# Designs tried in a protein design chat: VH-VL binders against a2bn08. Part 20

Target 1, 238 residues: a2bn08
Amino acid sequence: MAEARLQRLLRVYVLDTSALTDTRLRSLLGSGSLDEAVRRFAELIASVRIAYGVEVYMPPTVYEEARRFLLSNGVTVQSFEALAAWITIKPPTRHEIRIPASIVRDYVEEVRARLARGLRVAEEHVRRAFEAGGLYAAETASREARREKLGAIIRGLRERYREATRHGMLDSVEDLDAVLLALEVRGVLVSNDEGVRRFAEALGVISIDPPKFISVLQGLLRHSKTGGVAREEAHSTS

## First folded at step 6 (VH-VL)

Design d5 (framework fv_emapalumab)
Fold by ESMFold2-Fast, scan of step 6:
Structure d5 (fold): chain C 238 residues (1-238), chain A 121 residues (1-121), chain B 111 residues (1-111)
Amino acid sequence: as target 1 above (238 residues)
Amino acid sequence: EVQLLESGGGLVQPGGSLRLSCAASGFTFSDYAMSWVRQAPGKGLEWVSAISGSGGYTYYADSVKGRFTISRDNSKNTLYLQMNSLRAEDTAVYYCARHRDTYLDYYFDYWGQGTLVTVSS
Amino acid sequence: NFMLTQPHSVSESPGKTVTISCTRSSGEIASDYVQWYQQRPGSSPTTVIYEDDQRPSGVPDRFSGSIDSSSNSASLTISGLKTEDEADYYCQSYDYDNYVVFGGGTKLTVL
C-alpha cells in the first residue's frame, strides 16, 4: 500500500519554467546546442511515458513563458512543439484548490517585510546618487564619467532591489500555477527556484531540481535497458 | 530547526592564515544573507563581514578589508571566512549569524555557538 | 559612517524599570532600523527587539523599544526587572557605507 502510493507519486511530475530555462540543460542532456537539448529532452520524456507511464504536466502560463524563452535562445518552433507534445498542458483548477490560511498569512507578512526592505534599498540609492551628483556638480568630471557613475548606481539598485524583494520569494503567476497544478495532480514539482520549492513544501508538495529530474528519468531508462544485464555481468565477472 | 555550526578556529601565529566554516541546516540557505560577527575576550560584538543570499554581494568591516574573504557554497549549505595576514587584534570568538532575510539590513535571527580564534606568538 | 554609543553599565533592583540608550553619532537614528540583542554569560546573542520596537515570539512584553529623534537615540526599556534579565545588551543598526554597526554593549546588573 505505501509502496503503491510512492510509485504513483514518482510517476507524475509538474514542470515550472526553470525546468526548461536552466543553463545546465545542454550539458545535462549531452548536447551542443539548446535546440538539440530540447529535442533530447522530448525523446527522454516520450521514452519514460511509453515504458513506465510517467506523466509530465505543465500549466499554460509556464508553457507560454518557456516557449518565449526557448524561441528567443535558438530553439526552433518544431523542437519546442515536439517537447510540448509529450507534456500535458493543463491549468490548475484554481477555484477548487484550497490552501491553509496560515500559509497565506505568512506570505502576506513576508511580502510586507520585503516591500519595506525594497523601499530602504531605493532610499539608499537615491541618497548615493544625490551625493555622487554633488561631487560631479562642476566640470571636475567629464559628462561620460558622470553618466557611467549614474549607470553603476542604477545597476546596483536594480540588483539589490531584486534580491531584497524577489530572491527566495514566490513572485510570479507562472510559478504559482505550477505549484497549484502539482498539488492538484498529486505530482512532484520540478523547479530550480528555492522560493517556489519552499512554498510547494509548505503545501506538502514534494519538489526536485531539474538536474535530479533528468537523472531520475535517465536512470529509469538505463534500468529498463541495461540495469539487469549490467548487474548480471558484474556478478558473473566477480 | 535552524542550526548553525562553526568550525576551523584555533591557535595561529601573527601573519598566518585560517579558514572558518559554518554548516547551516534547517532552512533554505540561499534565501538568507549571512554574517560573521566576532567578540574579543571580555569585549563587545563587532561585525566582520556579510554575504547576500545569492553570493553576489559581499561586505566587509574596514578593519578586515583586504585581509578577509567571505564566501558561501549554497550547494553545501556552508558559509566560509578566509582570514589572511592575521593580527593579535583578530583574536576573538567568531560567530556565524543568519540575517532574517537575504540582505544584511535585516536583524540577526539565529546565531551559531562560535569558534575561538587565537592569534599569538 | 557612524558609531552607536551605549552606557557601559546600568543597574537596577528587581521589579523596577531600566532604560538602556543607544545614541547615533551622525545621521538620523530613525533613518535605519535599530535592533537589540541580549547575551547572557557563556551564551550566543539572541534578539529581544527588532525593527525599532518589534518583539520576537517568546520575548515578554516587559521588553520594549523606542526611538527618540530629539536625542538621536534608540532605547531598550525593560520593566518588572527579573534576575534572569541580567546580561549584556547590544543595539545594532545599518549604515550604507559601513553596513552592520553594533553599539559597544551595556552590562545590566540586577541587584
Scores: ipSAE 0.010, ipTM 0.395, lowest interface PAE 11.8, mean pLDDT 83

Design h1 (framework fv_emapalumab)
Fold by ESMFold2-Fast, scan of step 6:
Structure h1 (fold): chain C 238 residues (1-238), chain A 123 residues (1-123), chain B 111 residues (1-111)
Amino acid sequence: as target 1 above (238 residues)
Amino acid sequence: EVQLLESGGGLVQPGGSLRLSCAASGFTFSDYAMSWVRQAPGKGLEWVSAISGSGGFTYYADSVKGRFTISRDNSKNTLYLQMNSLRAEDTAVYYCARHYTIEGVRDYYFDYWGQGTLVTVSS
Amino acid sequence: NFMLTQPHSVSESPGKTVTISCTRSSGDIASNYVQWYQQRPGSSPTTVIYEDNQRPSGVPDRFSGSIDSSSNSASLTISGLKTEDEADYYCQSYDYSDLVVFGGGTKLTVL
């Protein structure tokens, strides 16, 4: 990758929905409310755009999804529009974007493998439930003990099925649009979704998670400010 | 009527221990899983621990694992929470709550809650 | 591993409809049932919705629950709002390890 390409990539970012729904956003940019965090995020993006020419994009599908989430979670229209004013809302030119057939083939192959794993997980848990039922029919266990065992088996099925079929998969059109837009504008994808990031990397798109994105932007401003950048604490919620 | 009555709360110094009790009445205690849920002053609800009806299965939030022990005495219809190595962050009203579900295939919800007992960890 | 995010506060006039959202930060909201609890000042919580959209006996039909998988959210809707509905509301679900997860809570003010 040429230095000019690298410098362009470091100044152009594309957000997927997870970049704005990440629960760490509140602790990284502001505490006490999501609305305050969104306003501070807007200030951060504005500052790096003005000082360093950093551009932030999102596709309309991501914009709509993020808007619904944030407005439903206490963010005011004014705060969201202040953020959106500094983000370029642009759809990927899907009819002109081409991806290697090898990537499509690999994706289809992985889907098939995951469907087979999901079926095996389902079959295993059916067998476990059948065997557990036999034990409780023979033993005088309490109703609650039997109910709790069955509940645990069902929860185990849901967890393992999800892990087998959905973990690390690109599974929404919003996510696909974000990857395609990042490819088109030659930018860095901001996402905390493993499936989205894996697909982006396969296309040669660099991806980072939302905490790293915020850290990079704050780092750019550090030498031009007095070092009074507050709220750098990364807090994981229990 | 279903009743859950917590007791055992009080003031304790950091590093200290307390044992909470929840006296249950109005239902067959051994048929129901139970939880402890806490609420710090002015803050939200935080799940702490759960125990199956038989007492054979126990569950803990990461924040209390290794410090708290949940137990029950079905002959006395009483739920317990032994709290060790208490921290200022453990200051909260502690509720006992009963798990409910039908047909055993759905996630449980809390159909009855006690009045709560206040635990204050302060020097 | 995941959080359930609720607005800190909502307010509405008597007789109107209010909706409180509960958004799951990772994993599918529909993977486990969502419950809703009401807590009035000085009182213990009580269940207003269980299993996404079911009402316990004694809860008015003004309370309803719904799931929207496209926004990865659960919602509590209260129609015909009354002053006695003023309370904190909490959503609750389960993580992959059978552990209870509560939302941060929403303060409903009826003005």
Scores: ipSAE 0.000, ipTM 0.386, lowest interface PAE 14.7, mean pLDDT 82

Design h10 (framework fv_emapalumab)
Fold by ESMFold2-Fast, scan of step 6:
Structure h10 (fold): chain C 238 residues (1-238), chain A 123 residues (1-123), chain B 111 residues (1-111)
Amino acid sequence: as target 1 above (238 residues)
Amino acid sequence: EVQLLESGGGLVQPGGSLRLSCAASGFTFSDYAMSWVRQAPGKGLEWVSAISGTGGYTYYADSVKGRFTISRDNSKNTLYLQMNSLRAEDTAVYYCARHYTIEGVRDYYFDYWGQGTLVTVSS
Amino acid sequence: NFMLTQPHSVSESPGKTVTISCTRSSGDIASNYVQWYQQRPGSSPTTVIYEDNQRPSGVPDRFSGSIDSSSNSASLTISGLKTEDEADYYCQSYDYSDLVVFGGGTKLTVL
């Protein structure tokens, strides 16, 4: 691998919301709480920025969403701002970024296919609800039993519709901003969202998941420690 | 052809009891859920109680729960509302209404209403 | 568990169009069907709209119903107003507890 390519792969990263909400963060950072995990993550990013010049970015939309999620899940303002201090918050220059028409065409075809699947899911659940809620059955069933059956059908519809239309799809402005920023800064996208990563890869943006990101940063710090010892030994042996 | 005719209204003292009847004709009575809906003088409609076609399930507004009992006699095509512990606030015209929804969906509407019977609770 | 709020009164001239709103205080107006009843002075209510936008046999097509999710409201629209349309109008829906909920009613005056 050329050194220039390796430098690009290891030095610039863009985080989407899933990079900070991944449920594996606690165990990956060896912490007992999410708040502790965020503090350790801040220390890790700070260390690699100081030692290796690693740059970490996120769009304002991702910053706001991650902040809201983390504060709602036991992370203190102080811990989150300690993390954010080492991240460059910057929007992509949307009006200057160009996307190939082939990618737009493929996206439109995927949307069309997913809308058709969603309609079939909706039709199936309308039939199920009609069968469950017949007049005779409605008149003889208890209110609680009917409410429970209706609730189950609605939950099933929502879950299957989400799977048919949204799962693995880039479908938010926040997701798009993360991909566009990664393209603009020529960085690696850090995401656990299949749809975001798929769209990024179509644009030629390299993506990794949060566990791999943490592993790479921890590896850089271990290399620094091991390299220091090796250099001293090499010098002492002449 | 469908007709609903209420009776049994009148003047009662607070704390008293009264039983309303609704005589139904022109349809298979046992196939339809029925409601009582009341309207205080110069005020809006307020739902009071409902009963399933078989009489197996009954529903009540919180304002009447524990005081009123809805029942039906399908052999006589008659709906009843037994009203106990009456209060001045129960003064209203009481309507008998039939529930109907096409093809068995849960949400009902009142397709036929009786003429109403006046209940006055006063000393 | 929720209230349906209607304007107390509306008025309009013969031949014009009037719209009466019915706003749900909590939960989605579209969660259950909305019905509309007409009550002329001294008479029992009669259905003019059922299941959001359906007309019973004998109700003229001047009467129409609609749902507006942005305002969480149902609306009854009466076009080509006639003096015989002068009445009180009530909206009605259901909660998930199978309780019937009526709006407070709107007095329509045709001037």
Scores: ipSAE 0.000, ipTM 0.386, lowest interface PAE 15.7, mean pLDDT 82

Design h11 (framework fv_emapalumab)
Fold by ESMFold2-Fast, scan of step 6:
Structure h11 (fold): chain C 238 residues (1-238), chain A 123 residues (1-123), chain B 111 residues (1-111)
Amino acid sequence: as target 1 above (238 residues)
Amino acid sequence: EVQLLESGGGLVQPGGSLRLSCAASGFTFSDYAMSWVRQAPGKGLEWVSAISWSGGYTYYADSVKGRFTISRDNSKNTLYLQMNSLRAEDTAVYYCARHYTIEGVRDYYFDYWGQGTLVTVSS
Amino acid sequence: NFMLTQPHSVSESPGKTVTISCTRSSGDIASNYVQWYQQRPGSSPTTVIYEDNQRPSGVPDRFSGSIDSSSNSASLTISGLKTEDEADYYCQSYDYSDLVVFGGGTKLTVL
């Protein structure tokens, strides 16, 4: 009850880039083109803003990143600007925002640990490549097979290095701006990035993923309709 | 399909010697680094020794250095552990374990384990 | 050389979540991968987590691993506990000297 009441009172949301690039958005808003999904998203945001005063924000850094991604993936300028028209583009007031030193300390410690892991991952894959490239492999495998094995080792390095250093970590200016803006406007952060959401939570910022955000907005519109129908039917049965 | 089967365990007196074998099947044995891991009755796991895919590099826990020798015969798909100067504290179930490896590079993740063979050092 | 310290035992009810810690005595826990092995009575160990947080094929997603550099510890988390999860759990790491170290083991009881 308390959580539901708080969510009803919270009418402010901040989007990070993942809120607009999440591959699940096509399915949630339309199974067709990404362009159609973006147009439907614009209609949904417009509807909740008009009906309930819901405000949606994004920082300029997120706007630029999302724009580049969507335009390069078949979304028209017109569709993207239709969406952006219902979103308040505003940078966080960075020089005035303060965060606890304990959070900075924890972040620095995590970065140091992840750098150590990254070095270990690199060293391991150098050893793997060296042994794979030995005389035995050179004599018994074709050039194509040797090239494929090297490619597999490099792909493994990139994947495990990313997991060791970047996965679950706040690692971009765009992500930071979204969290800072959410803190400043006292809004809910919309992100599917675990590291971004954990950092937001440490600052006391509530976060939800893009599917939940869309569900909440659609629920607001359905709730109004359902309430009207239920009340009419209850009256009719008396 | 991957199978590791240990043998050679038994009762031996302190100061005696014993040779353990691990027969490998279901994979290309010569592509994998191998280890021996032991477990004393009612106690935890303790790493004993490791050998590279080629047999060119061997590694030992401090507790067994100079007494145990790990070796392999890739033509027979068999791993060995020669145990000399045995002590009561060497009493344990000895497991043969395969390292998760790519092209013979040793990873310290043991993806397959044998059933174990019991070595009892007692008078 | 270093030691890995685990609690001797943990217990929890079916359907609940347990977390088993593995604390490194010297050197950074994050400097080398941590694996987790499950051993049921009378059986050989099997891997539930390798390389800090990876699951082998066939291990349910109820098992997860994490690293906490602030406490110099690794953790194994098991959610939705089932009776078949009762076992001894061992963490394991290594260092640049090719030394392999196992934790002392934790007995998990599902009551």
Scores: ipSAE 0.006, ipTM 0.400, lowest interface PAE 13.8, mean pLDDT 82

Design h12 (framework fv_emapalumab)
Fold by ESMFold2-Fast, scan of step 6:
Structure h12 (fold): chain C 238 residues (1-238), chain A 123 residues (1-123), chain B 111 residues (1-111)
Amino acid sequence: as target 1 above (238 residues)
Amino acid sequence: EVQLLESGGGLVQPGGSLRLSCAASGFTFSDYAMSWVRQAPGKGLEWVSAISYSGGYTYYADSVKGRFTISRDNSKNTLYLQMNSLRAEDTAVYYCARHYTIEGVRDYYFDYWGQGTLVTVSS
Amino acid sequence: NFMLTQPHSVSESPGKTVTISCTRSSGDIASNYVQWYQQRPGSSPTTVIYEDNQRPSGVPDRFSGSIDSSSNSASLTISGLKTEDEADYYCQSYDYSDLVVFGGGTKLTVL
């Protein structure tokens, strides 16, 4: 029944950066702070590795990105390294991995379409800036008012350009490494990024979001407890 | 003469809140954009937040987005920084600084700085 | 996102000339103006150079600023060093969204 494959799908996971930066992490792990959530996440991964041999991977590029983000957001070095100690840091063997040409062709086509959309967004904001400049010159607006309006237009351009060109698309080497590693180890990709997950699924890689991942690991521990241990121990509440 | 006087600093526990004020005098406050810049003990300068002359536009460093709120009251010539969910890493002297630019240029510089107010976040 | 890199410390004797560099990690140093601030111990920063090479009123002509596109760096040069020049010096610029970026600072010791 492809039982070996099914067992591997339940026990091998690859994390991208979004698995560690998900804003729901604090509530999912019952934590008051992000630092505490990271420590509880480490305990959860350690528990399933010890009890079931569950393997969790991430590429070095994801490790560096996640470390930078978490340390910038109040997580201590000690807490992050405690988590990393239970994760296998390994790059994908890029030279040996092969991708169907049809997937590459579809990706190139999507990039072209998004570049065209990005150009349209840029042209619209150039128009807005030109019109605002004319109005401000006519009304003798202050230097600061002109800078404030320009700043707002630039911010609008940045947000809409990102939406047009990057949102929902695989656009980083960190994300690609996570997908390639998942393909190589025949594991499940854990990601909250739609573009990353879409690309993974095109390659036949199963993906789940971080809340589902945490739920699966917690369920695995509870299922073992109720099915494999004495009732007395199952009633233990510390 | 131009003066900027910060107040409201002090000792606060992690997760706590604090509100800083900057009292401006000697110039037309409502004609100038303002910033908060901080400096951790023995460390360098780090820009925190900026506000336009009208208060209509605000800008934040990534490290403080969602936790700090900059505001101003032009009728009272006062700049504010509301700091929530404070962390040990927020421990610093906080400076109020005025933006100055020459006609027609994009960039500004900080021509006047306050004395600074010390914020210590510790248990 | 880019960084402005300065040497941690520089020392020189009175009367000599010192140069402090400020190197931009990505993007053109000349894309936005560079400012330089002086901070003496226990004091607030004061501007010594703005818009790459301009001096505010009251800053002596011994202070000058320059841009070197070849090294993607800005430089602050102080000639005829005096003991009162002993301070921390910070460069500062902007990204294209007008977010303020400071260099790490350079401690100048005059001995």
Scores: ipSAE 0.000, ipTM 0.380, lowest interface PAE 19.1, mean pLDDT 82

Design h13 (framework fv_emapalumab)
Fold by ESMFold2-Fast, scan of step 6:
Structure h13 (fold): chain C 238 residues (1-238), chain A 123 residues (1-123), chain B 111 residues (1-111)
Amino acid sequence: as target 1 above (238 residues)
Amino acid sequence: EVQLLESGGGLVQPGGSLRLSCAASGFTFSDYAMSWVRQAPGKGLEWVSAISGSSGYTYYADSVKGRFTISRDNSKNTLYLQMNSLRAEDTAVYYCARHYTIEGVRDYYFDYWGQGTLVTVSS
Amino acid sequence: NFMLTQPHSVSESPGKTVTISCTRSSGDIASNYVQWYQQRPGSSPTTVIYEDNQRPSGVPDRFSGSIDSSSNSASLTISGLKTEDEADYYCQSYDYSDLVVFGGGTKLTVL
């Protein structure tokens, strides 16, 4: 990768919803509340944008999703709008973005594989339920005890079916928009979602998690303070 | 008409014991699982224990396991909670609640709650 | 085990819409049904939503529930807000090892 291209990528970021819903956000920004964390995050983004020209993007679909989550979790409208003011809200230009057919083919194959795994999970739990019913026939179990056993099997099916079909899979328009926007602006995707990050990687989009993103931005500001002091000393000595 | 009425709460010193009762009426008691849910003054709801309609299965929150015992007498339509080795943090209003579920589904909600009985653990 | 996290308080004016979230700390929110209970001061809880989005008889259609897997959360939405809606709201779900899990509760104030 060319140095100029790498430097441009390190200055452009695209946020996925998970970047703002990460439960570690409060701790990472040294705050006691999510509202305070959002305000500190806004200040951090503003500072690196002004000092280093760092650009942060978010598609409108992710903006709406993040807004709903944060406002319902104690973040004020004022705090969220303060954050949004320093983020460029822009939809990906979907009709102009081109994706290699090989990536689409691989995605289709993965969907087929996951549907097959989901079917196997369903079949396993049908067998478990049938066998549990057989055990009931051998013993005098109450109707409620029978319901509890069947209910546990159904819950196990739901959990494993979702793991088989959804875990690590790109399955929302919000997630797709974040990846497409990152591809379009040649930026780094900030996401804690395995499926989103894997799809981004397939397209050649670099991704980092929210803790790494915050660390990078804080590191830039620390460097600025050190450089400022050294510059003052050099000027004074001259 | 479904009714649940708790009794047996009161003031008790740390290390003491209390037995709570919940009298149920208006439904076939043995067909329903029951829970005890508590709420400390000014705090949220905390699930304590559950028992199946047959008494064949009992469940406890980690905070009370080994100290509390849930039981029921289906002939008297009554649910019990025996509380031993009581601590200050057990101070709460204790509700009995009925589980409502569709046949074959364990995920259920509490469709009826009692009025609650206050347990105060203090010296 | 997992936790269900709710905002401590929310407030809104009469006639407006308010949304209360319930976020699951680990495992998928959609893996188990989510219930919502309303509790007024000095009263027992009552169910306003069960099985993610179902309303018990007598609960007005202003109350609705939803699941958002992207944020790993459930939401209770109350439209046409009325003063009588002032209460504490609790979400609740299930785990096999920890049969019942309640959220920390949200105090709704109508001003």
Scores: ipSAE 0.000, ipTM 0.393, lowest interface PAE 15.0, mean pLDDT 82

Design h14 (framework fv_emapalumab)
Fold by ESMFold2-Fast, scan of step 6:
Structure h14 (fold): chain C 238 residues (1-238), chain A 123 residues (1-123), chain B 111 residues (1-111)
Amino acid sequence: as target 1 above (238 residues)
Amino acid sequence: EVQLLESGGGLVQPGGSLRLSCAASGFTFSDYAMSWVRQAPGKGLEWVSAISSSGGYTYYADSVKGRFTISRDNSKNTLYLQMNSLRAEDTAVYYCARHYTIEGVRDYYFDYWGQGTLVTVSS
Amino acid sequence: NFMLTQPHSVSESPGKTVTISCTRSSGDIASNYVQWYQQRPGSSPTTVIYEDNQRPSGVPDRFSGSIDSSSNSASLTISGLKTEDEADYYCQSYDYSDLVVFGGGTKLTVL
């Protein structure tokens, strides 16, 4: 029934990696450090799970990526595991999930266009390097200057290549697993990635960004003292 | 100083033939692929034909296949377009244009154009 | 196998900015490079943009090119319009067989 489905959609969420690596997490949860933010996030999820039966999932691939990122950025093992204790870690049943051919076709077209754009970025930077090399060999005697110039060209290539090929694209197994799991558990995907969200929407999966997710959880927590204040704070940094 | 000079245009009756030439100077002609591009009076640009730097590969627009033949003589720095079975629709200014292409490379651009030569097909 | 569609004409006053679009009817605009040529009355074409967004030596930085895959279009943008910019502008790319395809051309009128 439609009412039962709406209840499920409002109570089941799936996190991708961006839900746990969002740079706004510290300010959204009113904390002075990322470690404190992770602990407050754990408390928030625990509270809504106990009070309202809200379920939060993540695939093992997302768990591993989020763990690596958070531990590398000052979060303790204890804080991360405190958060993970309230999240159900489950892989999607990949070989049972079917995707319409029209969605695959559109994805292939986008990959093709991005590969062509990436090649053009590479070709442009090869030309720049060739021209710079000729100039530095003839007019510049400094080996250090030549190395610095080449390094700048390579950095420019890497930055523009990533922009051309990865921005707004579903391009990781972690992101795909999050979308597939959301489809399987009939939940809401929490993601800060436009490409991931667009792919999810094509499959009929509802998605929200991390600030909206935190706002929803705080809104569900019918505590007069914390609910109103936290919701106002969450909306300040969209 | 790159220069491309077309010649051989003129008035011809339908069914007739003309041979256009493009004399190239100021660069190593044998290093560059070349194209013919035409423009009917008051109309837009239409690509006609292209030839690889070696002359080993030729390409034609569907509208001219079987009627036009592109060729080059690298020893004379000259590009040719042999036009047979001419139609009223072939009336245009014909430009030769230089583009850089290497075997295995797909994309290129026209960096230099000639002044064009007018071909009028009319009775 | 496809066509590149440009507006027939655009008009703008000196000092303003104008944008000319070039839309590919099938296949991705980003599949091949897009070039832009300027042709003044009675003259042969000259290149103002090559490889999507590159300017030849001598072309002022008022001319820029861009690709928008979402609309399947390339665009030529001319800022700080001057009377000498009045010309026909053509986009150009390649079909599935690496054959040259030109857009229909856009007549730019500056006041």
Scores: ipSAE 0.000, ipTM 0.378, lowest interface PAE 17.9, mean pLDDT 81

